VH-VL binders against Laminin subunit gamma-3 (Lamc3). Designs and how they scored, part 27

Target 1, 177 residues: Laminin subunit gamma-3 (Lamc3), of Mus musculus (Mouse) (q9r0b6r508to684)
Amino acid sequence: HIRSDFRHGAGGWQIRSMGVSKRPLQWSQSGLLLGLRGGEELSAPKKFLGDQRLSYGQPVILTLQVPPGGSPPPIQLRLEGAGLALSLRPSSLPSPQDTRQPRRVQLQFLLQETSEEAESPLPTFHFQRLLSNLTALSIWTSGQGPGHSGQVLLCEVQLTSAWPQRELAPPASWVET
Below, E stands for the ipSAE of ESMFold2; O stands for the ipSAE of ESMFold2 at other seeds; V2 stands for 0.75 times the mean of E and O plus 0.25 times the DockQ between their complexes.

## First folded at step 17 (VH-VL; framework fv_ivicentamab_arm2)

Design u4 (from s4 with heavy chain S53T; at its last look DockQ between E and O 0.69; V2 from the best seeds 0.75)
Fold by ESMFold2, look of step 17:
Structure u4 (fold): chain C 177 residues (1-177), chain A 119 residues (1-119), chain B 110 residues (1-110)
Amino acid sequence: as target 1 above (177 residues)
Amino acid sequence: EVQLVESGGGLVQPGGSLRLSCAASGFTVSRYYMNWVRQAPGKGLEWVSFISTGGSTYYASWAKGRFTISRDNSKNTLYLQMNSLRAEDTAVYYCAREGRSWYEAFDIWGQGTLVTVSS
Amino acid sequence: AYDMTQSPSTLSASVGDRVTITCQASQSIGSWLAWYQQKPGKAPKLLIHKASSLESGVPSRFKGSGSGTEFTLTISSLQPDDFATYYCQQYYSFENVDNAFGGGTKVEIK
């Protein structure tokens, strides 16, 4: 898996706005402040980019820290690569939690054609093609701020890689294929 | 071409059950967040439940434990199973599609199906 | 909670009037606010999403504004087809579907 957890800094993440990345991130050891302004995005560092085809059919997982009484904002994950651009909303949401307590929330963005707008006219296998040379991975929100209970923090970003499937069968039969 | 058609409403006794169906055409239901919204006679709109593209479900607090949202991708159909019905559940029930780009709101609605829970 | 409060409940107006409807959220919802129009016996129709983005095919006399906790729908010159009930809705929080719609504003002929 490829991961940023922000224990030792902003992890190479930057705010990007219309080709300029001058504004510094607001960082703490608990995470990155998720309070983007209009037209801003959080851009991932190079370790998330390049050939990421092993993540096809797997999620990008965002872990957020949400203050009592607040809620995570709507988030869009944007991907650019191999001349394509796509945007995603979360495919999977956590089970309901008590929103009056501080909490961790995980949002999952499935990296597969079924996770974007239906009946796209894009090329066959366009998601795999995009992931063969990923040039940008960005997080977008509305940028107006979270609410009355403080700020929502981005605590972890994980790009999930596929693992070899394990069947309940002798290893020798698997090895000989 | 894009449309939603609800069915399965009717008259039911308190404590009874109904399953509402919402048939989608012109788009694939599993690629959108799908919602149920109800409206009691003479009253306003009330968000009941939604299901995400990955199958995660959320409910209004008063519906949790009594109502279940689900879908059948092979039939391109959304369902609402309603159990332990009460008089206050009497309403027109709409299904609605949520647009995917930038969390657009409910852009497509069905015509609604009436559920009447008689005392 | 992300409760929506809408005012007025009923509004009497004449054709040509400027009509203003207000919606307030109990906590900031950024710009994640929609407006719907509903006529008797019909399903709601989306007018505006993201507080101010007009849906395709909606007349330009409709305008949404606001952010944070206060939002306004304005009809600049009321037409006969605009007598209807209008609802706001927060869609900021997936966790809080309770009271997500405002109570509605019925716009009636004076």
Scores: ipSAE 0.766, ipTM 0.878, lowest interface PAE 0.8, mean pLDDT 85
Fold by ESMFold2 at other seeds, look of step 17:
Structure u4 (fold): chain C 177 residues (1-177), chain A 119 residues (1-119), chain B 110 residues (1-110)
Amino acid sequence: as target 1 above (177 residues)
Amino acid sequence: EVQLVESGGGLVQPGGSLRLSCAASGFTVSRYYMNWVRQAPGKGLEWVSFISTGGSTYYASWAKGRFTISRDNSKNTLYLQMNSLRAEDTAVYYCAREGRSWYEAFDIWGQGTLVTVSS
Amino acid sequence: AYDMTQSPSTLSASVGDRVTITCQASQSIGSWLAWYQQKPGKAPKLLIHKASSLESGVPSRFKGSGSGTEFTLTISSLQPDDFATYYCQQYYSFENVDNAFGGGTKVEIK
């Protein structure tokens, strides 16, 4: 699987914007500040791109740190590839937690047609074509405006990869040899 | 073409149980966040519960432990199991679909089914 | 933590009046607010999502405004069909189901 956890920097993530000046990310060792302005997206580095067909039917997982009294903002995962574009809504949400405490939450975006925000989602063939040459993976949020109880951090992004079942059937697997 | 039809409401005694159904047509229920909303007689709307496309569930604090939202994808149907019913649970119960685009609000509602909790 | 309050609870108006309904959130919800219309014995009908976006088929006399914690539904030149109860709803926080709807505003004939 492919992961950014931001312990040692912004991990190659950048703010992408249409029609405004590029600005640097705000980050800490605890994560990226989710303070995007209008028209901005958080764009993934090259390691998330290219041929990602092994992630079809698997989630992209965002781990957030949420302050007491706050809540994760609405988030879209946006994908571009093979001349196609789509947006995903979270398919899985965390188990309910005490919102009066600081907490980590995970949002899962299943890379499958059922997670698309379009009224008529792409058919399976086109979704998999998009993943065969992924050219952009980005995160959009509603931002953290005045009146929020605190800052929400993006602590980890994971692109889950499946192994082919046939290649994993034998018990013999060298990984430390 | 697109519609929601609730059923399973009725008269039940305090402490009893009831299972509401919401049959969807014209769309696939598992592709949308689905919701239950209730309205006591003469009162306002109250969000009860929702289920995400991946099956994650959330409840109003007063419903936790007593109510369970679920769906049956083979029947394209949303359910609300209500246990330990109280008089204050008397209401019309609506199911509602959340639209897909930009976290749209509840764009499709059923007609509602009346639940009366009384001795 | 994301409680909605709505005012007034009731207002009286005549056909042709300009009507304003206010909704307030206990924390910022950005623009993630919806407005619904409900007539007696009927299910609610979505009028506006994302604070200001009209649903298809909703007359342009309905206008939503606001962002953050304060939101307004305005009906320019009230029509006979507009006598109903109106509700706002936050859909910013999936964690906060409680008190997501405002208490409602009944618009009644004067």
Scores: ipSAE 0.787, ipTM 0.886, lowest interface PAE 0.8, mean pLDDT 86
ESMFold2 (binder alone), look of step 17: mean pLDDT 91; pTM 0.935

Design u5 (from s4 with heavy chain S101K; at its last look DockQ between E and O 0.57; V2 from the best seeds 0.67)
Fold by ESMFold2, look of step 17:
Structure u5 (fold): chain C 177 residues (1-177), chain A 119 residues (1-119), chain B 110 residues (1-110)
Amino acid sequence: as target 1 above (177 residues)
Amino acid sequence: EVQLVESGGGLVQPGGSLRLSCAASGFTVSRYYMNWVRQAPGKGLEWVSFISSGGSTYYASWAKGRFTISRDNSKNTLYLQMNSLRAEDTAVYYCAREGRKWYEAFDIWGQGTLVTVSS
Amino acid sequence: AYDMTQSPSTLSASVGDRVTITCQASQSIGSWLAWYQQKPGKAPKLLIHKASSLESGVPSRFKGSGSGTEFTLTISSLQPDDFATYYCQQYYSFENVDNAFGGGTKVEIK
């Protein structure tokens, strides 16, 4: 699995936006602050990119820390690869929790056509082609105009089953007689 | 072509049970967040329950433990199992689809099915 | 809790009037607010999503505005087809199903 847990820093994540200048990420011991401005996305470091076909049909899992009385904001996972782009909404949500307490919340984004937001989602072949050369994996939160949602933290991002496949040699056929 | 049709409403005794069905056509139910919304006679809309595309379920606090949302993908149908019914559960029950783009809200509604709980 | 309150509950107006309906959220919901129109005996119809985006086929006399906790639906010149009940709904928080719809505003003929 490929993971960023943010306990010791931003883990190579960057704010991506239109334009030249970058705004610094806000980090704490508990995670990254989800206080994005309009047009901004959290962009994943290189370890999440490249050939990720082993993650097809598996989730990307976001772990959030939510303050008492608050709620996870709407979140979209955006993927670009092999000249294609798509967006995903959460497919699986956590079991209901007491919202009056601080809590950790996991959102799952299944990497499969059934999770695409597009009216006519990519066919399976094209989705897998996108994953064969993933060039961007980004997190976007809507409703994040100035001053919104400064209290929700991103504590972990996990890409499931992302071991690169290597060319397998045939088993050695040596035999001791 | 896209439509939702509720069925299974009717008259039921207090404490009784009823299962509502919502048959979908023109789209695949499991690709969408699906919802139940009710409206008591002369009253406003009340969100009852939803099921995510991945099968996660949420309920209004008053429905939790009594109502169960589910779906049958082979029949392209959403269900609401309603147990321990009370007079205040008397309402028209709508099923509604949340749009494919998260931000589109409830874009398709059924015509509703009436549930009457006689006291 | 992300509770919606809506005002007024009833509004009398004439054809051609400007009509304004207000919703208040108990906490910021950003722009994640929808407006629905419902006519007697009919299912609700989505008019506006994301606070200000008109649904396809909805007349341009309908305007949504606001963000955060305060939202407004305005009908710039009321038409006979617009006499109906209007509801707002938050869809920011999936955890908060209770009180997600406003109480409704019935727009009646004066």
Scores: ipSAE 0.764, ipTM 0.876, lowest interface PAE 0.8, mean pLDDT 84
Fold by ESMFold2 at other seeds, look of step 17:
Structure u5 (fold): chain C 177 residues (1-177), chain A 119 residues (1-119), chain B 110 residues (1-110)
Amino acid sequence: as target 1 above (177 residues)
Amino acid sequence: EVQLVESGGGLVQPGGSLRLSCAASGFTVSRYYMNWVRQAPGKGLEWVSFISSGGSTYYASWAKGRFTISRDNSKNTLYLQMNSLRAEDTAVYYCAREGRKWYEAFDIWGQGTLVTVSS
Amino acid sequence: AYDMTQSPSTLSASVGDRVTITCQASQSIGSWLAWYQQKPGKAPKLLIHKASSLESGVPSRFKGSGSGTEFTLTISSLQPDDFATYYCQQYYSFENVDNAFGGGTKVEIK
């Protein structure tokens, strides 16, 4: 698995924008602030990039800290690679929680065609081709408007990988926890 | 042609159960967030429940524990199991698809199926 | 809570009138608001998504505006076909399905 947990810094994540001044990330030991302005994205560091085909059919998992009375904003995961671009919406959502308390929630983005936001005609195996040379992984959100009493934090990003088939052993004791 | 067709409504006694079906055609139900919305006679629209593309479920607070949303991908069909029905559950029940082309609003609705809960 | 309130509940107007319907959200929903039209005995029909974007086939006399907590639907010149009930809906928060639709506005043509 490839992970950023932000306990020791911003983990190489940067704000990516088309034409505004570069703005520093707001970081704490609890996570990165998701208060993005229009046209901004959180861009992942190099460890998430390159050949990530082992993550096909596996989720990217975002762990958020949500303030009392608030809600996770709409979030889009954006991928670029091999000359292609895709946008994903969450496939799996957290179990319902008491929204009057601060809470941790996980959003899962299955790296598979069923998570794509567009139905555009795309080449066969386009998702796997993109993952063979991933050049960008970015988080977009609708932002946090004025008057938000607390702030939504990004506490962890995990890119999940499948086990290699040649390393599986029959009747293994580590199968499924 | 993209279409949703509800069925399974009818007359039921208080405390009874009913299973609604929503058959989808022209699209794959598991690729979308799918919803149930109800409307009591002479009243407004009320969001009941939804299921995400990955199978995560959410319910209105009054429905949780009594209603269960599910789907059968092999039949391309959405369901609402309603238990412990009460008179105030009397309504037309619609299924609706949440669109994916740059919005998450309900772009396709079924015709609705009437549920009547009375003695 | 992301509760929607809608006004007026009922509105009488003549053909040709400009009609305005408003919705308020209890917390900011950005532009994640939809408008639906419903005629008696029929399912709702999506008119506008993302606060201001018209669905295909919706006449241009329908205009949506607003962001944050205040939204309006305007019909610039009311037509006989516009007799219906109109609903707003927030779809910003997946956690909050309670009270996501406004109470509705019945537009009656005199």
Scores: ipSAE 0.651, ipTM 0.829, lowest interface PAE 1.4, mean pLDDT 84
ESMFold2 (binder alone), look of step 17: mean pLDDT 91; pTM 0.937

Design u6 (from s4 with heavy chain E104D; at its last look DockQ between E and O 0.60; V2 from the best seeds 0.72)
Fold by ESMFold2, look of step 17:
Structure u6 (fold): chain C 177 residues (1-177), chain A 119 residues (1-119), chain B 110 residues (1-110)
Amino acid sequence: as target 1 above (177 residues)
Amino acid sequence: EVQLVESGGGLVQPGGSLRLSCAASGFTVSRYYMNWVRQAPGKGLEWVSFISSGGSTYYASWAKGRFTISRDNSKNTLYLQMNSLRAEDTAVYYCAREGRSWYDAFDIWGQGTLVTVSS
Amino acid sequence: AYDMTQSPSTLSASVGDRVTITCQASQSIGSWLAWYQQKPGKAPKLLIHKASSLESGVPSRFKGSGSGTEFTLTISSLQPDDFATYYCQQYYSFENVDNAFGGGTKVEIK
């Protein structure tokens, strides 16, 4: 599994925008502030990228901290790789909670065609091809409007894998002829 | 073409049960968030329940514990199991598809099926 | 709670009139608001999503505006086909299903 938990900083995550290359990312001990401006995305560091085919059919899991009386905003997960681009909506939502309380909420984005925001037919195996060379993983959300008791925090991002990200290489003495 | 057709409505006595069906054609239900919405005679729309593409379910507070949303992917059909029915549950029940884009709202509706709860 | 309230509940108008219907959310929903039209004996029809985006096939006399907590549906020149009931709906919060639809506005001929 590949994780960012943000307890000790932004974990290499950055704000990416069409017109602004760098804006300070705000964080706290509990996570990143999800106060994105229009056109901004929260972009993942290198450890989430590259060959992630073992995550096909597995979720990306976002853990949010939601203030009392508030609600998670709509969130889109955006992926780029192998010359393809996809957007996903959450496939799985948490069990219902008392929204009058502060709470942690997990949103799951299944890395599979059923989570795509596309109506047109796509090439066969396009999702697996994208994951063979993932070049971007980004979180997009609408900004928080007036009327919330506080801001929503991103507390953890997990990319789930069926197997370890890298298999252990055998020692040189184990190389077969 | 893209279509939703509800069935299973009818007359039922208080305390009874009904299962509503919503047959989909022209799209795969498991790729979408699917919804039930009801409308009492002469009244407004009332959201009842939804099921996410991954199978997570949410209910209006008055429906929780009595109503169960489900789907059968092999039949491409959405269901609403209604138990412990009361006179106040008398309504037309619609199924509705939420579009695949997170920008979309309920873009496809069925014709509705009438549920009447009376002795 | 993300409760929607809608006004007026009924509205009398003549063909050619400009009609304005308002919807208010108890908390900010950004632009995550839809408008539906319903004719007697028919299912609702989606007119506008994301507060201001017109669905294909919907006449351009329909216009949605607003963001945050206050939203407006305007019909710039009422046609005979527009006498119907209109509903707003928040779809910002998946957690808050209760009262997600406004109470409706019936547009009647004067």
Scores: ipSAE 0.778, ipTM 0.883, lowest interface PAE 0.8, mean pLDDT 86
Fold by ESMFold2 at other seeds, look of step 17:
Structure u6 (fold): chain C 177 residues (1-177), chain A 119 residues (1-119), chain B 110 residues (1-110)
Amino acid sequence: as target 1 above (177 residues)
Amino acid sequence: EVQLVESGGGLVQPGGSLRLSCAASGFTVSRYYMNWVRQAPGKGLEWVSFISSGGSTYYASWAKGRFTISRDNSKNTLYLQMNSLRAEDTAVYYCAREGRSWYDAFDIWGQGTLVTVSS
Amino acid sequence: AYDMTQSPSTLSASVGDRVTITCQASQSIGSWLAWYQQKPGKAPKLLIHKASSLESGVPSRFKGSGSGTEFTLTISSLQPDDFATYYCQQYYSFENVDNAFGGGTKVEIK
């Protein structure tokens, strides 16, 4: 597994923008503030990049701290690699919780074609090709404007890797007919 | 083209049960967030339940413990199991698909199936 | 809670009128608001998503605006096909299914 938990720093995460200037990432021992402005993304450090094919079919897991009365905002996971780009929405959500309480929420983004947001047809094996040379992994979310009950923090990002224990074979990533 | 077709509505006594079906064609149900929305005669829309692409389920507070959303991927079909039915559950029940392109709203709806719960 | 309230509940108008419908969210939902049109005996139809983006095939006389907690749907010149009920819906919070739809606005012929 590859992990950022933010207990001892921003873990190499950066705000990336097309805007006039890069602004500093707001960080605490409790996590990163999910208060991105329009056009901003939260970009992952190098340890999440490179050849990540062992994570195909595995989730990226975001752990959030949500204040009483609040809710996780819409979150998109954006990947670039091998000249390709794609975006994911959460595939799995936590069991329902009492939203009047502060709570930890885990969102899972399955690294598989079933989690892609785009409806356009994509090349055969494009997801695995992208993961063979991952050049960017970033988090986009809506900003928390006026009228929110509180702030949502990103407490952990985990990239799950399958551990090879036997002779490797190509994964079955297509529906058998 | 893409279609959703509900079935399984009908007359039922209070305390009874029904299972609604929503057959999908032109797309794979398990790739989408899928929803049930109801509308009592002459009243507004009410979100009932949804199931995420990964199978996580959420319900309106008044439906919890009585209604269960599920799907059968081999039949490309969404279900709503309704138990302990009450008169206020009388409504047209729609299934709806959430679009996949960057958190789209409900882009495809079925025609609805009427559930009537007699007093 | 991310409750939607919608006004007016009923609106009488004539063909050619400019019609405005409003929704308020109890907390900020950014731009994650949809508008639906529903005619009697029919399923709802998505008109606008992300507060201001028209769905394919929706006439340009429909315009959505607003962000945060205040949203409007405007029909610039009402047509006979536009007499219907309109609903707003938040899709910001997956945790908050209750009261996600506004109460509706029935647009009636005057």
Scores: ipSAE 0.754, ipTM 0.870, lowest interface PAE 0.9, mean pLDDT 85
ESMFold2 (binder alone), look of step 17: mean pLDDT 91; pTM 0.937

## First folded at step 19 (VH-VL; framework fv_ivicentamab_arm2)

Design v1 (from u1 with heavy chain F50W; at its last look DockQ between E and O 0.59; V2 from the best seeds 0.00; counts 0 for: pae E 7.1 > 2)
Fold by ESMFold2 at other seeds, look of step 19:
Structure v1 (fold): chain C 177 residues (1-177), chain A 119 residues (1-119), chain B 110 residues (1-110)
Amino acid sequence: as target 1 above (177 residues)
Amino acid sequence: EVQLVESGGGLVQPGGSLRLSCAASGFTVSRYYMNWVRQAPGKGLEWVSWISSGGSTYYASWAKGRFTISRDNSKNTLYLQMNSLRAEDTAVYYCAREGRSWFEAFDIWGQGTLVTVSS
Amino acid sequence: AYDMTQSPSTLSASVGDRVTITCQASQSIGSWLAWYQQKPGKAPKLLIHKASSLESGVPSRFKGSGSGTEFTLTISSLQPDDFATYYCQQYYSFENVDNAFGGGTKVEIK
């Protein structure tokens, strides 16, 4: 699995936007604040990118901390790769919890065509082609609106793999040719 | 052409059961969040239950334990199993699709099927 | 809880009138609000999503506005086809199914 849990920093995550300036992430040991403004996305570091075909049919899992009385906002997972782009909605969501208590919730985004937000005909195998050279993985939400009663934090992002990901350097004998 | 067609409504005695079906055409039901919404005669809309693309299910508090939403992807059909029916469950039951993107709301509705719970 | 309340419950108006319907959420829902129109004996029809975005084929006389907890639907010049019941709906919170629709506003001919 490839994971960011934010206990030792923002984990290489950045705000990506089309604005004139890039604002800093609000980070704590409890997580990243999900309060994105228009045109902003939370962009994953390079460890989530590259050849991720082993994650096809597996979920990306977001763990959120939701304050008492609050609710997780709608979230899109956006992927770019191999000249393709697509957006996903959560495929699996948690069982209902007591909202009067602070709580952890997990959203799962299955890396499969059923999670795409498009219904139009798409090229065969486009999802797997995108994952063969993933160049961006980002989280979008439209913010939480004025007067929200609390803060929702992103506590963990996990990219699930069917096999342990091994991006080893070529053997020394191979590179010495 | 995108369409939803409900069936399975009818007259049932209190304590009885019915299974409603919602046949989808023009789109793949497993790619969408699907919903049941009901409307008692002369009353407003009430969100009953929904199922995510991955099969996670949610219910209004009054429906939990009595109603079960499910789908059969091979038949492209959504179901609502209703058990222990009461007079207050008398309503037209609609199925509805959430729109093309996460933020589109319920863009496609069926015409509804009437459930009457009466002795 | 993300309960929706809607006012007025009934509104009498004439063709050509400007009509305003309001909807209030018990907590902020950002812009995650929809408006539906329903005519007697028919299924609801989506008019507006994301508080202010008109669905394809909806006449431009319909306008949605607001964010946070307070939202309005305005019909700038009421037409005969607009006598119907209107509902708002929050779709911010996937886990809060109860009371997600407002109680409705019936727009009747004066």
Scores: ipSAE 0.619, ipTM 0.825, lowest interface PAE 2.0, mean pLDDT 84
Fold by ESMFold2, look of step 19:
Structure v1 (fold): chain C 177 residues (1-177), chain A 119 residues (1-119), chain B 110 residues (1-110)
Amino acid sequence: as target 1 above (177 residues)
Amino acid sequence: EVQLVESGGGLVQPGGSLRLSCAASGFTVSRYYMNWVRQAPGKGLEWVSWISSGGSTYYASWAKGRFTISRDNSKNTLYLQMNSLRAEDTAVYYCAREGRSWFEAFDIWGQGTLVTVSS
Amino acid sequence: AYDMTQSPSTLSASVGDRVTITCQASQSIGSWLAWYQQKPGKAPKLLIHKASSLESGVPSRFKGSGSGTEFTLTISSLQPDDFATYYCQQYYSFENVDNAFGGGTKVEIK
């Protein structure tokens, strides 16, 4: 698994924007503040990028902290790679919870064609091609920051990997057993 | 053409049950967030329930425990199971599609099916 | 929660008039507000999404504005086809669907 948990800083995440000056992320010991302005995205550091084909069919999991009585803003996961760009809808949403306390919410984004927003014709095997050279993984929200309900924090981002293909063959030490 | 068609409405006694269907054509229902919205005669719109593309479900507080949203992907059809019906559940029930993301407005609506709860 | 309050409940106007309808949220919903038009016996029709973005095929005389807690729908020159009921809707919260629609504004011919 590849993970950012933000306990000790922004973890290499940056605000990416088209047409405005890049500004620093606001963070706390509990996570990154999701107060993005219009046209801004949170872009992932290099450890999430490159060849991520082992994550095909697996989720990207965002862990958010929502204040009492609040809700997260709408969130999309955007991917770029191999000359392609895709946007993903959440594939799983949490059950309703008691709002009297701060709560953690997990959003899952399945890295598979069923999670795409695009309905246009696409190249054969386009999702696997994109993941073979992932050049951007970004979190997008609506232009203005979160509502009056208080701070919404991004507490963790996890990129899930399936078993490597070599895990299907016995290890050398296993052959002796 | 993209279309939603509701069916299964009718007259039901208080305490009864009814299952509404919403047949989708021109798109795959499991790729979209789907909603039920109702409107009592002469009244405004009231959001009832929705189901995410991944199967997470949410309900208005008054519907939880009595109504169940579900879908059958092989039939490309959305359902609303309504139990323990009351007179105040009398309404036209619409199904509606959210746009391409989970936080979009309702871009496609069916024409509705009438549910009447009366002795 | 994110309760929507819409005003006025009814409005009388003549063809050619400028009409303004307001909608207020009990808490900020950013720009996650939609406007719908509904004629008697018909399903609602989406006019505006994300507070100010016109849906495809909607005439430019319809204008949405606002953000946060206060939103307006303006019809710059009312046409005969615009006599209908208009609803606002918040879609900011995925956990609370109660009171997500405004009460509606019926625009009647004077």
Scores: ipSAE 0.044, ipTM 0.636, lowest interface PAE 7.1, mean pLDDT 80
ESMFold2 (binder alone), look of step 19: mean pLDDT 92; pTM 0.945

